# VH-VL binders against q5slc1, part 29

Target 1, 112 residues: q5slc1
Amino acid sequence: MGALRGRWAEEEALRFLLGKGYRLLWRNRRTPFGEVDLFMEKDGVYVVVEVKQRASARFGAPLEAITPGKVRRLLQSARFLLGRDDLPVRLEAVLVHGTPKDFRLEHLVLEL
Short names: E, the ipSAE of ESMFold2; O, the ipSAE of OpenDDE; V2, 0.75 times the mean of E and O plus 0.25 times the DockQ between their complexes.

## First folded at step 17 (VH-VL; framework fv_cixutumumab)

Design v4 (at its last look DockQ between E and O 0.81; V2 from the best seeds 0.00; counts 0 for: pae E 2.7 > 2)
Fold by ESMFold2, look of step 17:
Structure v4 (fold): chain C 112 residues (1-112), chain A 119 residues (1-119), chain B 108 residues (1-108)
Amino acid sequence: as target 1 above (112 residues)
Amino acid sequence: EVQLVQSGAEVKKPGSSVKVSCKASGGTFRKYAISWVRQAPGQGLEWMGAIIPKFGTANYAQKFQGRVTITADKSTSTAYMELSSLRSEDTAVYYCARDFIYEYYMDVWGKGTTVTVSS
Amino acid sequence: SSELTQDPAVSVALGQTVRITCQGDSLRNYHATWYQQKPGQAPILVIYRKDNRPSGIPDRFSGSSSGNTASLTITGAQAEDEADYYCQSYDSSGYHVVFGGGTKLTVL
């Protein structure tokens, strides 16, 4: 779920993904199943992107916030936003480590 | 074809812990979760928790929160479930299953690991 | 406790049609999946996402859903269909997998 305190991280994640050719459809959308930080499209696949800010996580460390249950809620939210459940949907995460002046991004993809 | 090969049967005393392994053969962790489901003698299926090996992230059924730990090692394509503070009610067959989480189903099941908790 | 309710047992005469039901409020929001389990064996997937049948499952198996109820139907039941059947979905939060209590199908 997105939060106000993470707006700079979300903006950087969005900028990063736009630069990789993703197209933004919606952001910060509330559904009965939870909130979607970024809802995007790339190469005919809809993408739910969860953005997390981490100050202490090392690159490659387990992401405790994006669990199987969380993935399910995000996918259900995506299907709600699309109004159907037969379109390809992929979950991705962008971990933003550091501060607005000194940060790095880690892009994680749960592949189809 | 993907197979899930589980570790062998265990006999444990109350108060101890057990760690069951689940190795994916003929495939790799890429887009799936691994769920753990147990079945006590004469009882139904009970979900314990799951992990996404790609992310290393797990969540657990409320009943087992605090007693179960699920981990994965991508280099060996192996998931683990550890249940602590065992009691006789934990006697069951423990299954791992490949959870095709995008489609709401578990398509490949291990053959199960019998854990017996007795004095 | 389970959020999904199944009758504990049902019977069907050989060659006849039987319907196994699963009820729960979460089925209004999440599709049901069905598993077959024979004694001493792991479950196998029979129906997923409401009414889809995996390869290798006979076409006499079908699924349906209405409101808070999902059903598994076996048309022309055969002796080999005798087994326990579990529905699976999620709890009201969507974070946890939930199984129904199971239905033992006896083929007479």
Scores: ipSAE 0.465, ipTM 0.835, lowest interface PAE 2.7, mean pLDDT 87
Fold by OpenDDE, look of step 17:
Structure v4 (fold): chain C 112 residues (1-112), chain A 119 residues (1-119), chain B 108 residues (1-108)
Amino acid sequence: as target 1 above (112 residues)
Amino acid sequence: EVQLVQSGAEVKKPGSSVKVSCKASGGTFRKYAISWVRQAPGQGLEWMGAIIPKFGTANYAQKFQGRVTITADKSTSTAYMELSSLRSEDTAVYYCARDFIYEYYMDVWGKGTTVTVSS
Amino acid sequence: SSELTQDPAVSVALGQTVRITCQGDSLRNYHATWYQQKPGQAPILVIYRKDNRPSGIPDRFSGSSSGNTASLTITGAQAEDEADYYCQSYDSSGYHVVFGGGTKLTVL
């Protein structure tokens, strides 16, 4: 957990990423290390996606909940789901700014 | 080659605060976290906290919660560690280190900053 | 939270093999990382993710793990290997980095 999001925001984030060639593996999956919003794959890399909903339409705001510890937990969750820790995994975030009627998406990647 | 250059030695009075800087050169500041680790004379390594400069988010060791503040300036590739309410027990060498959060290790370390707290 | 424990000191004869062990509950969930530190110097990464060596680290250094333990082994100890060795992992929450107390290795 740790992320504020609505169901509609997750749907929009998923639609956005699917449109970019991501493949969905799991969504809203709980592990002993935490919950994964979206677990996806792209170009042979497994991606843990954190979806956050924000009322403000401003881009570039810090991801307050994505701390080093949160990253570790998400990666541990991913590796738990995969059943192995030798595959490429990275963290990404999709920020959904606005309302269901008027929103913008911001896609952030934590580089390896 | 990535290097971490830290600010110079500090001598402080009890109750004051110290702010140590850590500048990254020779690479991108956005692909890793910066951890702060201190070592008192003759003692072991003690983790203080870490920040993801790209996100500006930080975690702190419980021991230092409320007394330490870790920040980063992406424009200058510099991380900062500020420790307030200094005590004699805070006398130590303070290290910054490149923390590869995907691999769970710190591979590049600064040379350390000596902070001496004495009345 | 959790702790990592190490023997404070060990000795090895030149050319012989020595194993430094780290123990802690967190090692069941997280691999150990090992650092070498010599007097007046910053720590140097020698082993990560149980048994991986960074470039520049001699192959006489190896890592292993079993249950709640992780070990650093030096096969054919050299004089320059005399140093303090620290294991590192994370507490049960994953939010905090934890270090072992360090092991002073003396090469005889």
Scores: ipSAE 0.750, ipTM 0.903, lowest interface PAE 0.6, mean pLDDT 92
ESMFold2 (binder alone), look of step 17: mean pLDDT 90; pTM 0.937

Design v5 (at its last look DockQ between E and O 0.59; V2 from the best seeds 0.00; counts 0 for: pae E 4.7 > 2)
Fold by ESMFold2, look of step 17:
Structure v5 (fold): chain C 112 residues (1-112), chain A 119 residues (1-119), chain B 108 residues (1-108)
Amino acid sequence: as target 1 above (112 residues)
Amino acid sequence: EVQLVQSGAEVKKPGSSVKVSCKASGGTFSKYAISWVRQAPGQGLEWMGAIIPKYGTANYAQKFQGRVTITADKSTSTAYMELSSLRSEDTAVYYCARDFIYEWYMDVWGKGTTVTVSS
Amino acid sequence: SSELTQDPAVSVALGQTVRITCQGDSLRNYHATWYQQKPGQAPILVIYRKDNRPSGIPDRFSGSSSGNTASLTITGAQAEDEADYYCQSYDSSGYHVVFGGGTKLTVL
């Protein structure tokens, strides 16, 4: 049951981004710096997408936030997956609020 | 160019709290993180934590977890660091710095705020 | 504890070359950044992403990195280069900024 938690949210986030013209390269890819939820590309820019499900306080308690440290790890994960550090990389998040039958997405581009 | 203006020196008693402000001028406050770094007399630099003002999300060094709170107010372009349960070893100069996470450096530093903890 | 080690002091004769080193396991995976600090002043950025020099920093300053070691080199040291130098990177998790203990450079 734990493995099923969050699967629907990630699928909805992926579908949403594909509909916006993003191309999927990898998903759930492990790196020394953590796991990347979605690794995508749009308009010649590589995109690390963090999918966050807004659920009870117990799920993700303390909930991982998009903090300076998390941003650092995501950037290093992208460089690891690309095998180089000279390509344009952008960080994004998709917040999924609600339930599988009644949800809302919030799409954030991290402007840093 | 961007400047970081910090609040003035503080003298505090052990067990109290201090809140230091860091006001940014120039540029967009939501385009970088703010890090807080302290330096005790004759000692090296010690990172305390950082915040991304656009999202209000902070993370802290393990040593200060539970005692430090870092916040930001975008409407005034000001970040704050509050350190509670002060001890004499918290006597230090406290710096804020503009932290470009994508570039992996801190390029603009405030002039520092001296906090002295004594009875 | 600090994961970055620097020698506490180094001396150089005026006009000579000096290398300041920083060692730590996290440097295998994370960039090294160097700051200069003179007494009573805030630090200033000197070298970032191991070997990049910001505008306004003299070209006698350069950086390098290999394995778990980063170095700051000053070629043709000047009196005004006398300062404390700190390397900065991150801990193994990447969540926390880490500074080396600092190196006091004396120009003789």
Scores: ipSAE 0.204, ipTM 0.754, lowest interface PAE 4.7, mean pLDDT 86
Fold by OpenDDE, look of step 17:
Structure v5 (fold): chain C 112 residues (1-112), chain A 119 residues (1-119), chain B 108 residues (1-108)
Amino acid sequence: as target 1 above (112 residues)
Amino acid sequence: EVQLVQSGAEVKKPGSSVKVSCKASGGTFSKYAISWVRQAPGQGLEWMGAIIPKYGTANYAQKFQGRVTITADKSTSTAYMELSSLRSEDTAVYYCARDFIYEWYMDVWGKGTTVTVSS
Amino acid sequence: SSELTQDPAVSVALGQTVRITCQGDSLRNYHATWYQQKPGQAPILVIYRKDNRPSGIPDRFSGSSSGNTASLTITGAQAEDEADYYCQSYDSSGYHVVFGGGTKLTVL
């Protein structure tokens, strides 16, 4: 996600997840394996959150950017940040549909 | 028990295309990826690509980029691998495998589909 | 992209210990997975994430790693262990799966 583009979407995603009891560890964190939008913790599980912004307010749009390779890189990024690879990590996505004035959030757990 | 059932053997002419199917049963198709791996006679395993059926997203080995297309139909729990512009070197057994990306392994394999390319 | 290298063939006497090694730069960042393959059969997962065994795999199979290498060890080789063994990991980008060239294990 661009530095400026999607900033509001990331803020809304973060606010949403904080409201659900997630704890923020890092945001916009660059690693040798890629950038992590949000790295969080929930109930003892570390969560890499990918924030996606969509112009359309329609729910259920495909996560076209979540490829097998992208998943691996996100997991490696998480393990890099943790300094260990034996802790539970999962991937989640928050889709932000719409505009700053009118948006909806879709929260997805990536079970792979 | 999860099983991957692949389509039958194919005999193709050079320049044609082949589409191999891989049907999953006994599990949740949306909770894993499907990798395609081939093996030429007397040779090693060669990864071709993988798809996350749930999202329809795929990656391909550079060697096959532009010539292979991997798709999935969630309604039938079936993954497909189509290879075009076939050459004699494409003669091989083609495997699909359940790929758990989180654990970085392929634990369930199809029995393989033999594709023979000859004039 | 990165590659994984294995010795093409190794031998072990019945009941003895053998180690099959896989080498590649990507192993510094990604764990190795090991597969066993017998003639006419599909590969079988035997070790994943360096040293984990799937259920049903005998405990004589173990995995280890050091630097840019990963190893599969069979402690007390049995006749049925004769097969080809492949290591698998990922290239430096993480976008591509890579296999070693395979090692043919002969049990004497």
Scores: ipSAE 0.795, ipTM 0.919, lowest interface PAE 0.6, mean pLDDT 93
ESMFold2 (binder alone), look of step 17: mean pLDDT 91; pTM 0.939

Design v6 (at its last look DockQ between E and O 0.80; V2 from the best seeds 0.00; counts 0 for: pae E 3.6 > 2)
Fold by OpenDDE, look of step 17:
Formats: structure tokens, sequence, C-alpha cells
Structure v6 (fold): chain C 112 residues (1-112), chain A 119 residues (1-119), chain B 108 residues (1-108)
């Protein structure tokens, strides 16, 4: 997401994950491999969270943008931030559907 | 042990399309991607694209963008690579491979499918 | 886009050590993976993530990296090591896989 675009969605995603016991490490962190929206930790696993804002309140096709290439870049970013590639890393996505006044969250764990 | 079984050799005319299949046996499409790599006679390996069968998402090498389509059927554990507007230079052995994105390698390869494009 | 370059051919005497090098700007950021290919066969993974060997690959195969280069070293080359070797990594975007041009290794 852009610098300011979708910030409210990211904030809601962060709030949601914090409530789930995630710990924030970095937010909007730039790496040579792209920007990481949220880099978090839960239960000893490092988690790269991709936040996606959807204009529609309808759920569906949540992972259309999660291509192999995207996964690669997210993993590279995580490992770059960690400075090592032997630690547990998981990719997750939070989809924010709707508007700031009326939204739904969809939390997805990328099982790869 | 997981194996990738590819469809048989194809002979095609220029301008036509070819669709090669890659079926995973001994396992299911889970936790990995399928990459497609081709090799023209006497030439090197060339990556074409990859798909995450579980999610049906794919990306392609820029060279083949718009001309290649990679799909997957989870119910049959089969990935497909369709190449359209075939040219003579598309004559090659086409491989599918199990791509462990998290591990940075392709460890299981199909035996390859020979596609010959000739008038 | 990025490219990986390899010497097209190298030779090594039986029992000697040979190093096959892959060079490319992307290697500054990404690990290299190495594949062995013999005529009429599919490639075989031999080294991944710089210096890891899959099970079944002899320990005479090793990997290293430095700067914009990655290298596959065969310490004590055997006759069966004669093959083409390809390095593989990612382009500068990180979205695409790229292969080196391959190196034909001849064991003398």
Amino acid sequence: as target 1 above (112 residues)
Amino acid sequence: EVQLVQSGAEVKKPGSSVKVSCKASGGTFSKYAISWVRQAPGQGLEWMGAIIPKYGTANYAQKFQGRVTITADKSTSTAYMELSSLRSEDTAVYYCARDWIYEYYMDVWGKGTTVTVSS
Amino acid sequence: SSELTQDPAVSVALGQTVRITCQGDSLRNYHATWYQQKPGQAPILVIYRKDNRPSGIPDRFSGSSSGNTASLTITGAQAEDEADYYCQSYDSSGYHLVFGGGTKLTVL
C-alpha cells in the first residue's frame, strides 16, 4: 500500500492481530525486496502480514494477489529483516473489506 | 515418493497452442508451487512461470507474459502449462518441477515433455 | 531483469577439484541454487541456499558465495560428475526465477 493509502486498513489489521496475541516488530518496513506491511511475531514464529484493502464488503478470491513471486519477495523481506534465513517464518494476510465506518476483517494464513 | 508425471510429446504447427499437463503422484499439491522450465535443443534452462496450486495463483516470466497460461486442478493434483501462438523457437523440452519457494529450490522434476513446432 | 553468467565449459582431471562460478548482480541479494543435468535427463538439485546439499548428493559437492558470485565446487571429481551445471536464482525484482547459461563440465 502507498504511504498513506489504506493506512486505516493497516491500523485495523494491526489492532486485530495484536488482540490475537501477535507482537509487532516492524510496520511499513522497506527492504530491497519490497515493503513489509506488518512484521510480527507469534509463539516464536515470525510473521509477515500482507494487508489488503478491498472496496467490496463481499468475501471471495482472497488470495488472488498472492502469487509465487509475491511469496518469494515477502520471504526475502522477512529474512532480510531477520538477518538470517533459518528462523521460522510464516506468511499471513489480512483482508479489510469495506470502509472505515463499516468494515470486515478476514485473516488468512498462507500454508506453504 | 512424490513424482511428477507429464503428458506425452506434442507436435504442433506454428500459430497453434499446446497444453502440457503435470500430475503429482504419490502425494498432493500442498505446501509447494509448480514451476515450468523449458529447454530448447542444445540450450540452457529457461524458467517460464510458476503456480501455487493450493490457491491457483500464478506468475510468469516477462518473456512469456500474455502467451503462457499456467493452471492447476487440485482435485486431480495436476498442473497445466498452455503456450499459445507457437513458434519454431518454442521447440523444446518442457519440464514441470516441484518448487519449494521457502527453501529456494526445485527438487522433483518431471521427465519433460517434448514439444516440436514445425510447418 | 537480471542475468546470471557462467563459463560455458570447464574441465577437471579425475580426482581433482573444480569450481564452477555463477555471476550476477542478483546474487548480491539472493541465494543460488545449483542443478546437475546429464544428457537426456531432467535436472537434479545438487546445492541449494548457498551451501546445502540434498540427501543423496555426495559431500564432494559444496557451495559458496562471495559478492555477486556463487560457486559450486567439486572436491575430488569423479567420472560420473561429467554433466551440465546450472545456477539458478532470482531476477532483480525477486518475482522471477533465472538460470545461468550452464557450464559443461568435462572430467579428464
Scores: ipSAE 0.764, ipTM 0.915, lowest interface PAE 0.6, mean pLDDT 93
Fold by ESMFold2, look of step 17:
Structure v6 (fold): chain C 112 residues (1-112), chain A 119 residues (1-119), chain B 108 residues (1-108)
Amino acid sequence: as target 1 above (112 residues)
Amino acid sequence: EVQLVQSGAEVKKPGSSVKVSCKASGGTFSKYAISWVRQAPGQGLEWMGAIIPKYGTANYAQKFQGRVTITADKSTSTAYMELSSLRSEDTAVYYCARDWIYEYYMDVWGKGTTVTVSS
Amino acid sequence: SSELTQDPAVSVALGQTVRITCQGDSLRNYHATWYQQKPGQAPILVIYRKDNRPSGIPDRFSGSSSGNTASLTITGAQAEDEADYYCQSYDSSGYHLVFGGGTKLTVL
C-alpha cells in the first residue's frame, strides 16, 4: 500500500502534537501556494507543521526537504488560510522514523 | 550591525569551478537564510539560490540547477556558493545577502565577488 | 510565468514626483520588495513587504501595489536618488526569487 504508507506517520505526528497542547485547525489543506499537512495553533501562534516520513531510525540528518522555497510556500499558505498576514505564524516539522509498529518522532521548530 | 564579508575576486578558465565564500559577522547565523545573486556587467540582478544555514537546506533557480551548490558552515558563520562548468556568460559580480524569508526581503548584502571567466 | 517587468529608464526633474512600476502575475500573491543600486555598489533595500521602509531610507520613498502591479514612488526626487531600482518578488509557487530587469532613474 504505497500511497497509504505515509498517512500513519501523519496520524502519529498529529497525536504527538495534540498531546503537547497544540490545537488542530485544519489538515491536508490545499492552497494556491501548496499543501499544508497540519495547520495548528498553540499559545496564540498559528503553526504550519510539515510531516516527513523516514524509513530509517537515524536522527540528526539535515532537513533536506525543507528549503527556503518550501518555507515561503508554507508561510504564504498559512496567510492564505488565515485570510490575513498580521498574525504570528511558526513553521515546524515532525520527522517520523521507522514503521507503524516501531517508530520514533523528532520534533523541530524552524527558528527563522 | 551584521556584515557579510565575501572572498576576493577570481579569474577562471572555461570549464572550471569557482567557490565564493560569505562570512557573517555579528548576530546569529541561524536566524536567516543566505541568498546568492549575481550581476553580469551592465545587466540586472539574477537570483541563483538560497540556503537555511541552521538546517543546511538549499534550493536553486532552475537555470543553475545541476551547476550550483550552496552550503553553509554554522560553526564559522560562513556560506559558500560553488558554480561549476564555468562559461564566459558566468562572468559577473556574485553577491550574498541576508534573506529574511518570513519578511520577503534581503537587507544586508555583501560587497560582491567579481568572477571573470575567460580563456 | 513569474517574470517581473520594469521600464528600463525613467527621468524626473529635481524636486518632482516619479513612479517606478513593476508588473508580474506573482505580485497578486507575493509582496514586492525594492532595491536601489548605485554604480559599483551592492544593492540597498528601500521598500519591503509592499510599503514598508527600512530605517535610514528617506520618507520620500514609498511603495504601493494593486493587482499584479507594484510601484515605488519618490516624492521630491533629489540628485542622490539617481540609481538603478529593482523590484523583487517570487515565482507563482514562492519557490524562486525573481527580480525585475531594473529601471535606471535619471534626475534632471
Scores: ipSAE 0.299, ipTM 0.774, lowest interface PAE 3.6, mean pLDDT 87
ESMFold2 (binder alone), look of step 17: mean pLDDT 90; pTM 0.938

## First folded at step 18 (VH-VL; framework fv_cixutumumab)

Design w1 (at its last look DockQ between E and O 0.78; V2 from the best seeds 0.00; counts 0 for: pae E 2.3 > 2)
Fold by OpenDDE, look of step 18:
Structure w1 (fold): chain C 112 residues (1-112), chain A 119 residues (1-119), chain B 108 residues (1-108)
Amino acid sequence: as target 1 above (112 residues)
Amino acid sequence: EVQLVQSGAEVKKPGSSVKVSCKASGGTFSKYAISWVRQAPGQGLEWMGAIIPKFGTANYAQKFQGRVTITADKSTSTAYMELSSLRSEDTAVYYCARDFIYEYYMDVWGKGTTVTVSS
Amino acid sequence: SSELTQDPAVSVALGQTVRITCQGDSLRRYHATWYQQKPGQAPILVIYRKDNRPSGIPDRFSGSSSGNTASLTITGAQAEDEADYYCQSYDSSGYHVVFGGGTKLTVL
């Protein structure tokens, strides 16, 4: 049930990013370093996207789970998927606020 | 050029707390993480934790978990490290450093803040 | 937790080559980063992601790795290279930064 709940958020996040010109490479991939929700490409740059669902429709809530360590793991996962560590990888997050009937998306880009 | 300016030296009593600041200038505060590293006299470098100011999320070394708090104020481009329940063993130079997580390195360091814990 | 080990001290004659090695299981997963530190100064990044040099670092500094080891090599050591050198990586989880114990390099 929880997995299904998270799926609609991921679908909306994906739809949102596709609409912005992102290209999907992998979805829900497990790696030795963790799971990658969405692995995409935008303007020649590989992007690992973390999708977070929140019950509140309010924007501006902290991304408590996206810690420096989490970022490292996601980047390692991305590099693992690519089989290369010499290509640029960017981390992004899509926060989905609300319910399937009424939701808002917040797109965050990390340039660390 | 990015610079990290740290607060001045501190002298503290055992059991007290210290809060060291690290102000970034010359760059975009939201484009990197800040790590805190300390060095006791004559000892090596010891990582304490790091924060992503953009997200306000932090990780801590296990040794300091529950005793250290790392925060950041984006409006002032300042990161903070607060260490509580100070002990004599906490006497050290405390560094903040710009941490590029994507490249796994810390390339810009503050000059360090000396914290002396003595009764 | 993962640990990184370094020899506490090494020496090199002026103009000669020295290699400082860092060993740890985490190095199988993560590249090492190297820092130089002189007395009373903050550390300076000298090598990152195995063999990359930041701007301003002389080309006599180089990095390499093999298995669970990473090495910093100074080819043609200069007097100013006398310093402590620290390797840095991450534990197996990736959540924690780890430093080696440091190597004191003496230039003879």
Scores: ipSAE 0.785, ipTM 0.913, lowest interface PAE 0.6, mean pLDDT 93
Fold by ESMFold2, look of step 18:
Parts: structure tokens; C-alpha cells; sequence
Structure w1 (fold): chain C 112 residues (1-112), chain A 119 residues (1-119), chain B 108 residues (1-108)
């Protein structure tokens, strides 16, 4: 059967990055350290991409963010998926603001 | 070479707040986090939290959740740590450290800011 | 947070070898990093990610790990090695930095 309807933000983030010349390697891969939304490559560098959807409907609920701790988990996950820790891995995030019919993207890059 | 310059010593009364600054010179915030670590007299190192200035995002140790706030100002290359509802056991040296999160270590430390909480 | 346990104090005779240990379940997931701290000074990095030695750290310092235990070894200990040594890792979630309680090394 088809994908879950709630995955629209990830699809938009993927399309955006493919349009910027990124190459997709894996998506939605689970590791002992967490799940990697998009694992990509650009110019010889592996890229772990976290996709976040921002909505006001999350008022009063625990907030998620791309924090130092989250970055560490994503890095550990990427190295687990590669099976080695000596390759360059860059952390990026795509923030998707809004709804499927009216959204904008914010692209964040943590330089190596 | 990168240096972290911290604000001067503080003497505070119980129940008040303190805000310590940490200015980076000779480098950039763009690929690092800034961690805050304290050390009470005769005690070990205790991590309080960290921020990624480029993203503006922070996370905190459980123990300090709710009374510590860590912020950064990219325009001045300065990070801040504010600790509220001070108690005598908050008397410590407060360090900021450059956290090279891609390699899981802190390589540049400030000289520390002594905060004394006394009635 | 995951606990990291170090012996509070260790002694070594000048020129001899000493091991400082750090134990914790999270070391199975996140390798240890080691810092040296002398009185009145900020810590300095001596070993990171298990066994990497930064530029400028003497080669008498080395790191190793097995299971839930990490070790900092100093071969040919010198008087200037007298300091407190802290191991650092993360809790099991990876969200929080954790330090061991520190080991005071005395060089006799």
C-alpha cells in the first residue's frame, strides 16, 4: 500500500534538496541512535538531513528542536549506517512551515 | 587562535539570578556549539547545557531544566547562561567551552566565572 | 543521565605507568573523552573519542576502551602530570553530556 498521508513535509524537503543537486542514498532508516529522515550526498560529503514541520497546533506540547543533543544522535546514526566514523558527514535541517497547500522551507546547514 | 572570554566574578543573594557571558574571539560560531559546565568548590565538572548559535537551539541537563536559559547573539559572537532562583549550592566556577560536536569534544575553554551565592 | 564512575584518587611513582578508569553503560554507545585539570585552571583536552590524541599532547598519554570501561594510560609519568582527570561521554539518549566524578592523580 501507499505511504502515510502525513509525510508531505518530508517529500517537499526531498524535492527541494534534489533540486539543489543532492543525491538520495537512504530515507527513514532506523538505527540504535534514532531515525534518519534523509541520508544524502553532495559534492563528496555525506549529509544527514532532519526534516521538521512547524505548526502552531503544537501549543502546550513538548517542543522538538535541532539541538546539540539531537545533532549528536544524528551524527552517531549516520556513522552507524556508514559502518565507519572517518568519512565527512554534514548535518542539515529543512524546516517546513505551514500546510501542504501553503508552505515555505528554511534550509539550515551546520558546517563541517 | 580561538579564545573564549567570560564575564567577571559575581556575588549574589539567594533567590536572585545570574547571567554569565562568553565571547568568542579569533573564530566563528558557525560550526560549533557552546557548552556550559560548572564546578562547585572541591567538586567535579557538571554539564549544564549547550547551544548551537547558528541554529539558535539549546538543550539542558535534566537537573537544570526549568531554571537555566542559554542563548547566543551571533552579531557579537557571545553566548549567555542565565541561572535563576539561586541557592548556596549554586556557588561554583562556571565555564563556557567550545563544543566540537562533530567529534564529541570540548577543545577551548573559557577561564571560568566565579559565582558566589551568599546571604 | 548515565552515571560515569571514576576512582577518586590514584598514585603513581615518577616514571611509572598508571591507568585511570571510567565505567558506565553509555560507553558502549558513546566513546569516552578525557580532560586534564590543574588547580585554578580550566580543563584541557587530552584524549578524544576513545584513543585520539590532540596535537600538543605528549605521546605518553593514551586511551583505550573495552565494554563499558574506558581507560586513560600515562606511561612514564612526570611531575607535571599531577592533576585531576575527568572522563566525558553522553547519557544513553545522547542528548546530555556526562562527566565522571574525576580522579586526582598524585605523582610520588
Amino acid sequence: as target 1 above (112 residues)
Amino acid sequence: EVQLVQSGAEVKKPGSSVKVSCKASGGTFSKYAISWVRQAPGQGLEWMGAIIPKFGTANYAQKFQGRVTITADKSTSTAYMELSSLRSEDTAVYYCARDFIYEYYMDVWGKGTTVTVSS
Amino acid sequence: SSELTQDPAVSVALGQTVRITCQGDSLRRYHATWYQQKPGQAPILVIYRKDNRPSGIPDRFSGSSSGNTASLTITGAQAEDEADYYCQSYDSSGYHVVFGGGTKLTVL
Scores: ipSAE 0.706, ipTM 0.868, lowest interface PAE 1.0, mean pLDDT 88
ESMFold2 (binder alone), look of step 18: mean pLDDT 90; pTM 0.937
ESMFold2, look of step 20: ipSAE 0.470; ipTM 0.820
ESMFold2 (binder alone), look of step 20: mean pLDDT 91; pTM 0.941
OpenDDE, look of step 20: ipSAE 0.783; ipTM 0.919

